# VH-VL binders against Cytochrome c oxidase assembly factor 8 (COA8), part 18

Target 1, 167 residues: Cytochrome c oxidase assembly factor 8 (COA8), of Homo sapiens (Human) (q96il0)
Amino acid sequence: APERGAERRDTAPSGVSRFCPPRKSCHDWIGPPDKYSNLRPVHFYIPENESPLEQKLRKLRQETQEWNQQFWANQNLTFSKEKEEFIHSRLKTKGLGLRTESGQKATLNAEEMADFYKEFLSKNFQKHMYYNRDWYKRNFAITFFMGKVALERIWNKLKQKQKKRSN
Key: E = the ipSAE of ESMFold2; O = the ipSAE of OpenDDE; V2 = 0.75 times the mean of E and O plus 0.25 times the DockQ between their complexes.

## First folded at step 1 (VH-VL)

Design e23 (framework fv_ebrasodebart)
Fold by ESMFold2-Fast, scan of step 1:
Structure e23 (fold): chain C 167 residues (1-167), chain A 120 residues (1-120), chain B 108 residues (1-108)
Amino acid sequence: as target 1 above (167 residues)
Amino acid sequence: QIQLVQSGAEVKKPGASVKVSCKASGYTFTSYGISWVRQAPGQGLEWMGWISPYDDYTNYAQKLQGRVTMTTDTSTSTAYMELRSLRSDDTAVYYCARGYLYSSGYFDYWGQGTLVTVSS
Amino acid sequence: QAVLTQPPSVSVSPGQTASITCSGDKLGDEYAYWYQQKPGQSPVLVMYEDSKRPSGIPERFSASNSGNTATLTISGTQAMDEADYYCQAWDDSTAYYVFGGGTKLTVL
């Protein structure tokens, strides 16, 4: 038997990754793609003088990342599981084994797989619709708070300019 | 590190109900299904049912249909199994186990087990 | 009736090869899975999808699934391998992955 290690099927929670940002980084750090969600996690930089508003924005972005990665890790696992079950079911219906003569895993042709893809998309239509709705709601909220942070930064710059004039 | 930690042993009288908890940690709770498997003293493994934490979809063993209820609390990453109208032959170690989200496929991680004793 | 049949017990000497069988009428058409359970402990997945080994399981564990019989093979059997072993496979009648009755492996 080929000496390949057993597959790990664990999904890591968002924000817990085997990557670290560079030392003394002053910006957000983007890690490698998560194996299950296929999305790149972001490690958010925390400035020394983070305002309450900046903290709220950062937490909202972290929460949105966690939600997004959870959804896609779940979706990809569901797809893989149901695809395997579909292939097994169809091979049984055809009176075929799950293995070829060489022990290789048996597969279905593109025409047979088209049935699976149609059923999977149809079955998950509502789920994807709600995902898209929530994705846009979350991005709207992030954009809103980004605007508030930008306004705060403008206000602070104006205050700093006035203080320089007074001193 | 992935762990499933179950509640402690229970002693019940016939006709009572028991609710066992299974707290998951170290992975995204909603990405995997939770199955419940029991083992009577000196006997083999018997599947009871599974639940999807993502949408609370359940599938129960025919023998237990109507007596078992499985639920989850995603805020605490905890799965629950309640068995009602207990009989002496329900005495067993009850395990929770992690598997595929929408299938009772194979189980890669197991809880430590909860002994439920039903006696008069 | 039993869907998956295992021998109740198998005995082997230390260092020898142990073979545990699991029989079902259409087992070759389904993936087989294997669990090890030591006294007072939870089951541990030792083989999945007929012949794949999870991370952390020694290479001396191997498995096959052909015709009506799946086989778990333990080479160079050690005292620590003494346990109950359960096979598992999909069953159409229950629409679930059912367990075999279990095999007690004794290393004498």
Scores: ipSAE 0.000, ipTM 0.463, lowest interface PAE 16.1, mean pLDDT 79
Fold by OpenDDE, second read of step 2:
Structure e23 (fold): chain C 167 residues (1-167), chain A 120 residues (1-120), chain B 108 residues (1-108)
Amino acid sequence: as target 1 above (167 residues)
Amino acid sequence: QIQLVQSGAEVKKPGASVKVSCKASGYTFTSYGISWVRQAPGQGLEWMGWISPYDDYTNYAQKLQGRVTMTTDTSTSTAYMELRSLRSDDTAVYYCARGYLYSSGYFDYWGQGTLVTVSS
Amino acid sequence: QAVLTQPPSVSVSPGQTASITCSGDKLGDEYAYWYQQKPGQSPVLVMYEDSKRPSGIPERFSASNSGNTATLTISGTQAMDEADYYCQAWDDSTAYYVFGGGTKLTVL
């Protein structure tokens, strides 16, 4: 029985931004754009007295960020790969080499590439619809928890003011 | 319009200190980092360090550690770079440049440059 | 510290395509940025995030990054494109900005 070679799923390298903010920072940090996703990662500050609601908000933001990073890293990789395959296929069909006489990478014209983009968008339309749906759901949840945290902070400030007036 | 306006040219003796200013305008000063880049005559660009005006966090090039100090004044939207113990090889045009606050990859706005000449 | 290596000079005839390379071990993981500097002027950003063009930069400017090499390409090079070009990257390990040595582009 021939050993079915395990297709190494080229798992897009988990674009864990290697950006490490200073430990002493009391603020969220924005990293450079990730090489694969082209998204700027945010390193969330963890307060010493983080409330359960604040923690939940932070975790939800982190999870959403990771989801976004993974989605776009994979999407960009797929796009790049399919684009290259398309170019190579078209060049081959034209009897053209992958390189020009000057040694440059051969390219297709804008019209030929328009066909690729149309096909790519059509092929990935459903995927993008699901992404958009999930993006809105996640952001709605984040916004909701942001509101809760804001209310909690207001309430805590009011309690502190009352306690100071009572002493 | 976004502008970075630097102080005028300086002539210093070896061992002296120089402080160059960079006044920012046209944007929220605390929302962007300021880097300092120098260029010796006929040489390439050398990154010196950056500062976050938001929290005054600084990172300096290892070569300049102990000799360079970057500061900001948020009230005037001005960044400062002080270089101490000046040497002849510190003769350069010094640029301030705007980047992102903590980890931007690029500089989109530059000052006009400040020539610092170190001569005996 | 990351090092970016550029050729010291590139010469091109008007209307021809100029290519300036920038090589560095971290360019596979980091974005490349490109600056143009004319004599007596401040550097100007001409390309960012490997291949993106800022507003106001002519379409003849393009860039790519493959493996450990970033390339700035100027198609239909004009006399006005004569300048020094610098690549730049971010080093996450040190939080340093790193410039290449620069390339003088001469339009012959």
Scores: ipSAE 0.000, ipTM 0.539, lowest interface PAE 11.1, mean pLDDT 87

Design e24 (framework fv_ebrasodebart)
Fold by OpenDDE, second read of step 2:
Structure e24 (fold): chain C 167 residues (1-167), chain A 121 residues (1-121), chain B 108 residues (1-108)
Amino acid sequence: as target 1 above (167 residues)
Amino acid sequence: QIQLVQSGAEVKKPGASVKVSCKASGYTFTSYGISWVRQAPGQGLEWMGWISPYDDYTNYAQKLQGRVTMTTDTSTSTAYMELRSLRSDDTAVYYCARSPFYGSYTEFDYWGQGTLVTVSS
Amino acid sequence: QAVLTQPPSVSVSPGQTASITCSGDKLGDEYAYWYQQKPGQSPVLVMYEDSKRPSGIPERFSASNSGNTATLTISGTQAMDEADYYCQAWDDSTAYYVFGGGTKLTVL
């Protein structure tokens, strides 16, 4: 049996939108907001002569992006689910159906929904705190490597200038 | 090559529990979710739930709430699905499938070979 | 929970075009995915994001999504295409994956 492995062209890192920038792009591209995370994915440019340090930075940025995408996707999914459960529970408690007489999805008023938001935020407070902590750690690391790459680029430019002066 | 290899067939009595394993290979285990889908004999596909190996977040089908537990072991790249209080109508082939959590990646691109679970008196 | 409705069976002669529909209220807003399942085998993704074809899937497979209906089209249907086909979508309201009931494609 032919191994119909759906060889997904694993070309896109697992955490990046399937938005494909133009092949001739020499810069990072920002995709549209992801449907689930609502975050805009970045497609990182890969230089032909990418240094090991640049590669490390790129990978770190990619990993951080994937982490961020996953976190917010899961949060949004959780939110949507819990919101729906809350609405259903409240409607049931009120003796109301899930649909109005017009066949529309029954909704709660703003005051009732405010209770949901408060509860949701309270329940997820610790998770958000950990997220923020890890977000700062990751961004700090990225910034640090950005600095290193910048220094490397400066050094390489200086060496090239010296070589041109000696010839 | 990306593979999901499931545990072997199980025969259980009503009221028992079954735990099916799904070992993933060929990709970063924490970068993708694992969904579980079952198929009763001669019936369609039924989504059971999914788990994120990255943060152990789970979402279960409402029908299975309280009876199903999904877990992962990142050290072995293995996902587990436990179904408790088995009934005859739980007789099915159980599949694990890889599913990304975000973006347009809501497909099941790789599937396990399936695990037949038979619930009989 | 969203429901995806498929015809239980579709029959086609070899070389003819098979069309399998999947109807659901959420398909206007969500991507449709299609799976092929042959007897005794695991499902295989044949179309993703309404109309995209995975690597290794023949070009005779195509799909579209219009309004609340997704359609899988198999042009020049072959005997090897006889299988069960399932549509799938995401239900954002419940955060569930939803499968259609499946369509048995018979190649006569």
Scores: ipSAE 0.016, ipTM 0.607, lowest interface PAE 7.2, mean pLDDT 86
Fold by ESMFold2-Fast, scan of step 1:
Structure e24 (fold): chain C 167 residues (1-167), chain A 121 residues (1-121), chain B 108 residues (1-108)
Amino acid sequence: as target 1 above (167 residues)
Amino acid sequence: QIQLVQSGAEVKKPGASVKVSCKASGYTFTSYGISWVRQAPGQGLEWMGWISPYDDYTNYAQKLQGRVTMTTDTSTSTAYMELRSLRSDDTAVYYCARSPFYGSYTEFDYWGQGTLVTVSS
Amino acid sequence: QAVLTQPPSVSVSPGQTASITCSGDKLGDEYAYWYQQKPGQSPVLVMYEDSKRPSGIPERFSASNSGNTATLTISGTQAMDEADYYCQAWDDSTAYYVFGGGTKLTVL
């Protein structure tokens, strides 16, 4: 029916960014915030002479970004879904319609919404703890590989300097 | 103080070409795209195309393909829009507007003052 | 092609809440943006990314995007709010930015 809005979706689409970085970029490119996650995607620069260590670091950062984006997209959709369900349930128990006389969506006062926020935060406490744990694990791994890449670059500069001195 | 300043009004005959300029100031010119939007008298807004000053990548509205060309001059922080083979229905106010990136998450956050192009015999 | 449909006109009394709708198939997947245009002036961005306000826009301006319908809401409407309002979204199937037909807001 034409009056039906978009159906509710519990899971946000993951994946492809819809921004176009400049073709001659020589650094990472930061895009606008994603509609669902509200996080800015990063399009990673790939050097022509990327080492295996540099590639592993880049892929780890890409995978971490995708994981982070999907987590927050799903969390935000869950929040919005449960908030609407709570509001509709409360309005129904009061015998009120879903819209005001002006045709706008009916809302609850701050005192009533406090019950929802308390429940949502408590319900999702474990989920957010696991997210933080995994975030720190991923951040530790990224930091470790950043250190390895830095050491590789220092070593390569030293080798190149020695070769030039030999000529 | 971010500003987009456009060239002055033009009167052209059918079949002629017009080239409108848009001079940017107050930001790094190559970091933002420029869109062109026109508005015929008493009508709504119509998007014409987008250009990246960084690499001159362009995307034009299909109905204007072959008639429109967008260019930039980074030395003067100026964007240009040239429309060829003018017809009376090209009479409109032409706007340039800044967009952060090309794609589905882009707003037009600053607009030029507009350039009236009148096509009459 | 993504066609964005707006009512041609909306009238409210001073101090009342105005609601301007924008409907289109692409709004379920794309951000909505809103522009205000007064006679003889350039459009001004008043809302971006469905519900966010640029600096300098009064907090009585708010917006939402639910399903295929985006709504611009102006509470405590004032005479200075009289203008044409346009919604805008991206259509990835054509790679175009598309504008709604515009809504003339009258405050009487």
Scores: ipSAE 0.000, ipTM 0.459, lowest interface PAE 18.1, mean pLDDT 79

Design e25 (from e23 with heavy chain G99L Y100G L101Y S103T G105H Y106W Y109P; framework fv_ebrasodebart; at its last look DockQ between E and O 0.02; V2 from the best seeds 0.00; counts 0 for: pae E 12.4 > 2, placed apart)
Fold by OpenDDE, look of step 4:
Structure e25 (fold): chain C 167 residues (1-167), chain A 120 residues (1-120), chain B 108 residues (1-108)
Amino acid sequence: as target 1 above (167 residues)
Amino acid sequence: QIQLVQSGAEVKKPGASVKVSCKASGYTFTSYGISWVRQAPGQGLEWMGWISPYDDYTNYAQKLQGRVTMTTDTSTSTAYMELRSLRSDDTAVYYCARLGYYTSHWFDPWGQGTLVTVSS
Amino acid sequence: QAVLTQPPSVSVSPGQTASITCSGDKLGDEYAYWYQQKPGQSPVLVMYEDSKRPSGIPERFSASNSGNTATLTISGTQAMDEADYYCQAWDDSTAYYVFGGGTKLTVL
């Protein structure tokens, strides 16, 4: 009886966009928005002759992307949960059900939600400040490595031109 | 500063009506409810009801149904509580309080209270 | 209608810990709120959502909720803490607010 190879369902880690660009693509691809973070993932192109510096830049970009995806996925989940709790609490206080007579989900108007948004923003202010700080640090690093890669590419082009002149 | 200022003391006869005012300041009036609580002399706190200034939604304690009416004037940020068919047992200090019904069921701050005396 | 039961009085010596209980079937599912009322004054919120302190309330005030019983604890009780204390909850079945009967705290 042939042992049915257990297809290891590669459980793609929960945060990796299932977006797969065409195999022959020589460019970075932008995927659809992630369902949790609402951020569009970038699939980074890997050159066949990727330099160590280019590889480092790519890894840094990938790590930063993953960091962003996780941050916003968690933030959106927290927001949704707290928002729902807020709405439910308000409706209960009014003696209203969670559903209208028509069977629709009961909601609050924009004015009623104003305090929720204010409080949510206030509560998460420090978190957002830290996020922004780290965002700038990461992007600064990325920019720095982009510059290095650019210089490396220039240097390599110059060397190739010199070699062609000597032959 | 967030403050609720109530109208002055009232003396009424049995069968009469009393209307107590509560002027709010220091916050967005329509963003919070106003609750009314009374306290008879030497007794505990009794919740009477609350009103939402935003949509004039009211919820009254069952004991006071038909006798109490709560209203608001958003232009003056003032809440009113009218109690009709007064009895001697309605003698109490009446408090208004801001109700944080959006995020919590707390009463804060409270007005200074209005003494209503019902005497023959 | 939900009922919240408090002891009518609690006595404590200065510097000792005072505990005031509030019992009710709804307190397992709903937050407790606590108010302090001094003679001739309006009630003041001292604890909200079981264990949270409003700004300006001393740290010696704490509260907890276990099962159907909420407890207000005053550590290092001072003479100024002598007051009536009321617990309060919201009843989701009736959509009413309910106060406990109040507890007179005496500092002897």
Scores: ipSAE 0.005, ipTM 0.572, lowest interface PAE 10.0, mean pLDDT 86
Fold by ESMFold2, look of step 4:
Structure e25 (fold): chain C 167 residues (1-167), chain A 120 residues (1-120), chain B 108 residues (1-108)
Amino acid sequence: as target 1 above (167 residues)
Amino acid sequence: QIQLVQSGAEVKKPGASVKVSCKASGYTFTSYGISWVRQAPGQGLEWMGWISPYDDYTNYAQKLQGRVTMTTDTSTSTAYMELRSLRSDDTAVYYCARLGYYTSHWFDPWGQGTLVTVSS
Amino acid sequence: QAVLTQPPSVSVSPGQTASITCSGDKLGDEYAYWYQQKPGQSPVLVMYEDSKRPSGIPERFSASNSGNTATLTISGTQAMDEADYYCQAWDDSTAYYVFGGGTKLTVL
């Protein structure tokens, strides 16, 4: 989540308001799309008796969400800024103004914009390749820890049965 | 506490270059842009450009294209602004500022400023 | 390039309401942001996204943006509000940030 000033005021007279789950929820919550990344954040439940493995899994999921939101927020910003720079440059080359006579922003047609999309993808190919690699690594790790937590829960059930037999 | 701490004042000759540092602390450095803004004595604020520490994307003001280079070192959470071919009208206080969340367009917080004096 | 026009100065009596305007074509479609700068100090964000107030900024600061004009309003103006005030916007045509020329607020 952003540190400050990330969201317009809703209906509250002071401060900023965000979607927040109830404090006593015992389930994960999926919030509205983040303004910056367009991704829906998960608000993770923290149980009172969370084991060290369960905590590790939760933190890994939280870190992965934050990493993913950071990447797409940055890409959205870069895309938006580079797109406007490209449009401005091409309109100037054609001798056209930045706005129509009606005052609306001048645009390029779809064929002209295809050059931008091609250039953007080629400039960012290596970055997206590293993102995809890291995304798969993180999801593999999450799946691995989900398996470890499942085994831990089975083991705890067996351990409790063993203790009852010894009493 | 979120903080930007800049390097100390500098005195330069015309034609030289200057490199100002900006050390960030108290937040995830790669999640926010760093903008550079200067203010000549008795004058207003002039935006110079910004850099994304995540991917080193830069956007420089047209007036400064070819004279300015902005970089970051993510291992030290430090941004740098280098201005080359200095002239007397480059005498100013140079600020770094954290650019808001990447799709938002405000500067908070600001560094303390670095006075760069270009002597005649 | 875009321009944001501010009056060079505004004077108010203590306790009165100060209004500082910022005009520019970009404000019709983009957010306005406001900064306070006291002598020898760095600018401080006092309003963002037209009308939002950061934490730590007194409630007497408010702002609006209507048409091509953003307005910073300080109610119950105090001597410590005496400063230079800058508006700022993003210029979507250049992808640059622009500042207004600044307004010196004097509290008499």
Scores: ipSAE 0.000, ipTM 0.512, lowest interface PAE 12.4, mean pLDDT 80
Fold by ESMFold2-Fast, scan of step 1:
Structure e25 (fold): chain C 167 residues (1-167), chain A 120 residues (1-120), chain B 108 residues (1-108)
Amino acid sequence: as target 1 above (167 residues)
Amino acid sequence: QIQLVQSGAEVKKPGASVKVSCKASGYTFTSYGISWVRQAPGQGLEWMGWISPYDDYTNYAQKLQGRVTMTTDTSTSTAYMELRSLRSDDTAVYYCARLGYYTSHWFDPWGQGTLVTVSS
Amino acid sequence: QAVLTQPPSVSVSPGQTASITCSGDKLGDEYAYWYQQKPGQSPVLVMYEDSKRPSGIPERFSASNSGNTATLTISGTQAMDEADYYCQAWDDSTAYYVFGGGTKLTVL
């Protein structure tokens, strides 16, 4: 039987850092999309005989994931906050309440929201440009270390072959 | 080896400001958040807020809003926490701690702590 | 603002099992984390995500989270385990981190 509560916590409203890999997993575990970032987190499997180079690669991938998760969660939270502030400000300017007669949140139509989207995109253009640059740099580093790990594995395979031939 | 090293103890008068530094090493500084936690003599841990070094996103405890500012200098991998309008009840050891905000909600490692004493 | 409640103190004899509880409404939905603090020292993470142990923490440390109560268990308690223990959780409603009041573990 599965551990009580572990799987259900993955569906909790906050969704931040609460997915739980199967206890006996021997491979990387991919979780559901995070509530704030909308990105799937990965829990990395650590083998018993992980080389220092494999550890370096895994840590680099973990650090890149943390950076990526934080960036998009912060961006989405900022977007949501500024969107609500914009809507409330415009409804106040029109002399309208924050709720409809049915109790739903009062909203602006697409034409009225155009000003907010233009402002938000312009304000965040440089931030997104720097994010893309840094995303490229991080993935280049990961690819480089993946190549190093591949070469290490080839070398180890050759060493095993030499030992088999001499024995 | 992941390490956080804080600035030295400070003595301030009521109404003054204090700025504590926290220098990180052993990891990519912009990949993790820095949180600040304080502890008054003989008391428990009180969370103050956190900052993302990559995008300068901050979230401060409501009790401290208006008095606290958190910043970073990515060129030196250093986080700063400034507390203004100091009161006697701000006397505490101030800790910085690394926070994996969205992948992990725990504090590890912690800096050695900075004692800030507010007295006339 | 969410509150995490811990007993102020727990006493055990050497070699016995210590149990420290942490209760709060947020623990039903959020992970619990545990920190050990010895006098004059910084807190040290001893358990994370309810039941996981960081590298370097002895196997005698274990933890669980059931309902609204998280429990830190130290089996075969040693004199070196004497410290203050704090639980911690995330509060989604405020986007704040919350610490318990702390428990002083005394090994008699």
Scores: ipSAE 0.183, ipTM 0.692, lowest interface PAE 4.2, mean pLDDT 84
OpenDDE, second read of step 2: ipSAE 0.000; ipTM 0.538
ESMFold2 (binder alone), look of step 4: mean pLDDT 94; pTM 0.957

Design e26 (framework fv_ebrasodebart)
Fold by ESMFold2-Fast, scan of step 1:
Structure e26 (fold): chain C 167 residues (1-167), chain A 121 residues (1-121), chain B 108 residues (1-108)
Amino acid sequence: as target 1 above (167 residues)
Amino acid sequence: QIQLVQSGAEVKKPGASVKVSCKASGYTFTSYGISWVRQAPGQGLEWMGWISPYDDYTNYAQKLQGRVTMTTDTSTSTAYMELRSLRSDDTAVYYCARVTYYGFSEAFDYWGQGTLVTVSS
Amino acid sequence: QAVLTQPPSVSVSPGQTASITCSGDKLGDEYAYWYQQKPGQSPVLVMYEDSKRPSGIPERFSASNSGNTATLTISGTQAMDEADYYCQAWDDSTAYYVFGGGTKLTVL
């Protein structure tokens, strides 16, 4: 069931969208889905007084985003390529053409495609397992550094208040 | 290399419809938006709406909602703007323009030559 | 509701600096863009993202956006710069593009 209030996911490949975020922003900006990875990129705002700890967190988040984008772009490309090769192979085995009489791409029924999906998932099981492991490790590290940045900001605010009280 | 070429001038009576075309070349048509902007004689620029050639999603100016329809034909890299129930105050030069996003952050970087639509009785 | 306000006209002598302003509430959070239109011609993008100049636009053109006022500045103004100039910004609340009323630059 579609979520009420959710945006439709039919944006242009170049990032052209019906809903445009603020163009001049003092905070992080989330873009439309990338054509290849189908993931939304985040443009990280860099404050003038960024601490070394804040910089490390931002770079970790940027690196994780690049890793994630590359993984899914490659996975989607591999899936599409192997799917098309599977369909071509099956159609040739049946003695059928690659296009219907109306010129449309010939396709396989759901039962035949289920065989492909099972084989693809099985073949890529270890790859997906390592992806999930690394994904959780990266998110744990990001959460840890977010906590450190939050503590630094709290400490700085407390220092500021105490200085005002002493004066 | 990048070019937008529009259809020729039209003369219409009040109540008629007009459909202006905009043929793009020199870039990947589906990667950029197309906005339509009009300009009445001696007046300023007025944005009418835009379309995404990738999925044909449209966003129209409120003043024109219900009278304007924007479409594309990706096989010919052509955008269309149809305006219905024409009034004398719809007399204007109609422009199509490429909308770039990201690097240019939504600038109208290339414009068609314009199509004069005259509505007179 | 929010509109972009430009002076109707600005006059400068050749070689002088021209300044064209554009004011509106949306400019505090949105990028400003500038277009040049000569009589009988299509608009040409001359400035984007507040202060960036497209390839092919002379270095004499510069721009800024501070507070709710964007400014297009043309240094060493030439006769060829005589045109109508339009500012533009995105209105995120309505998802519409808004143009200023235009400024006629006269070089006498």
Scores: ipSAE 0.000, ipTM 0.464, lowest interface PAE 16.4, mean pLDDT 78

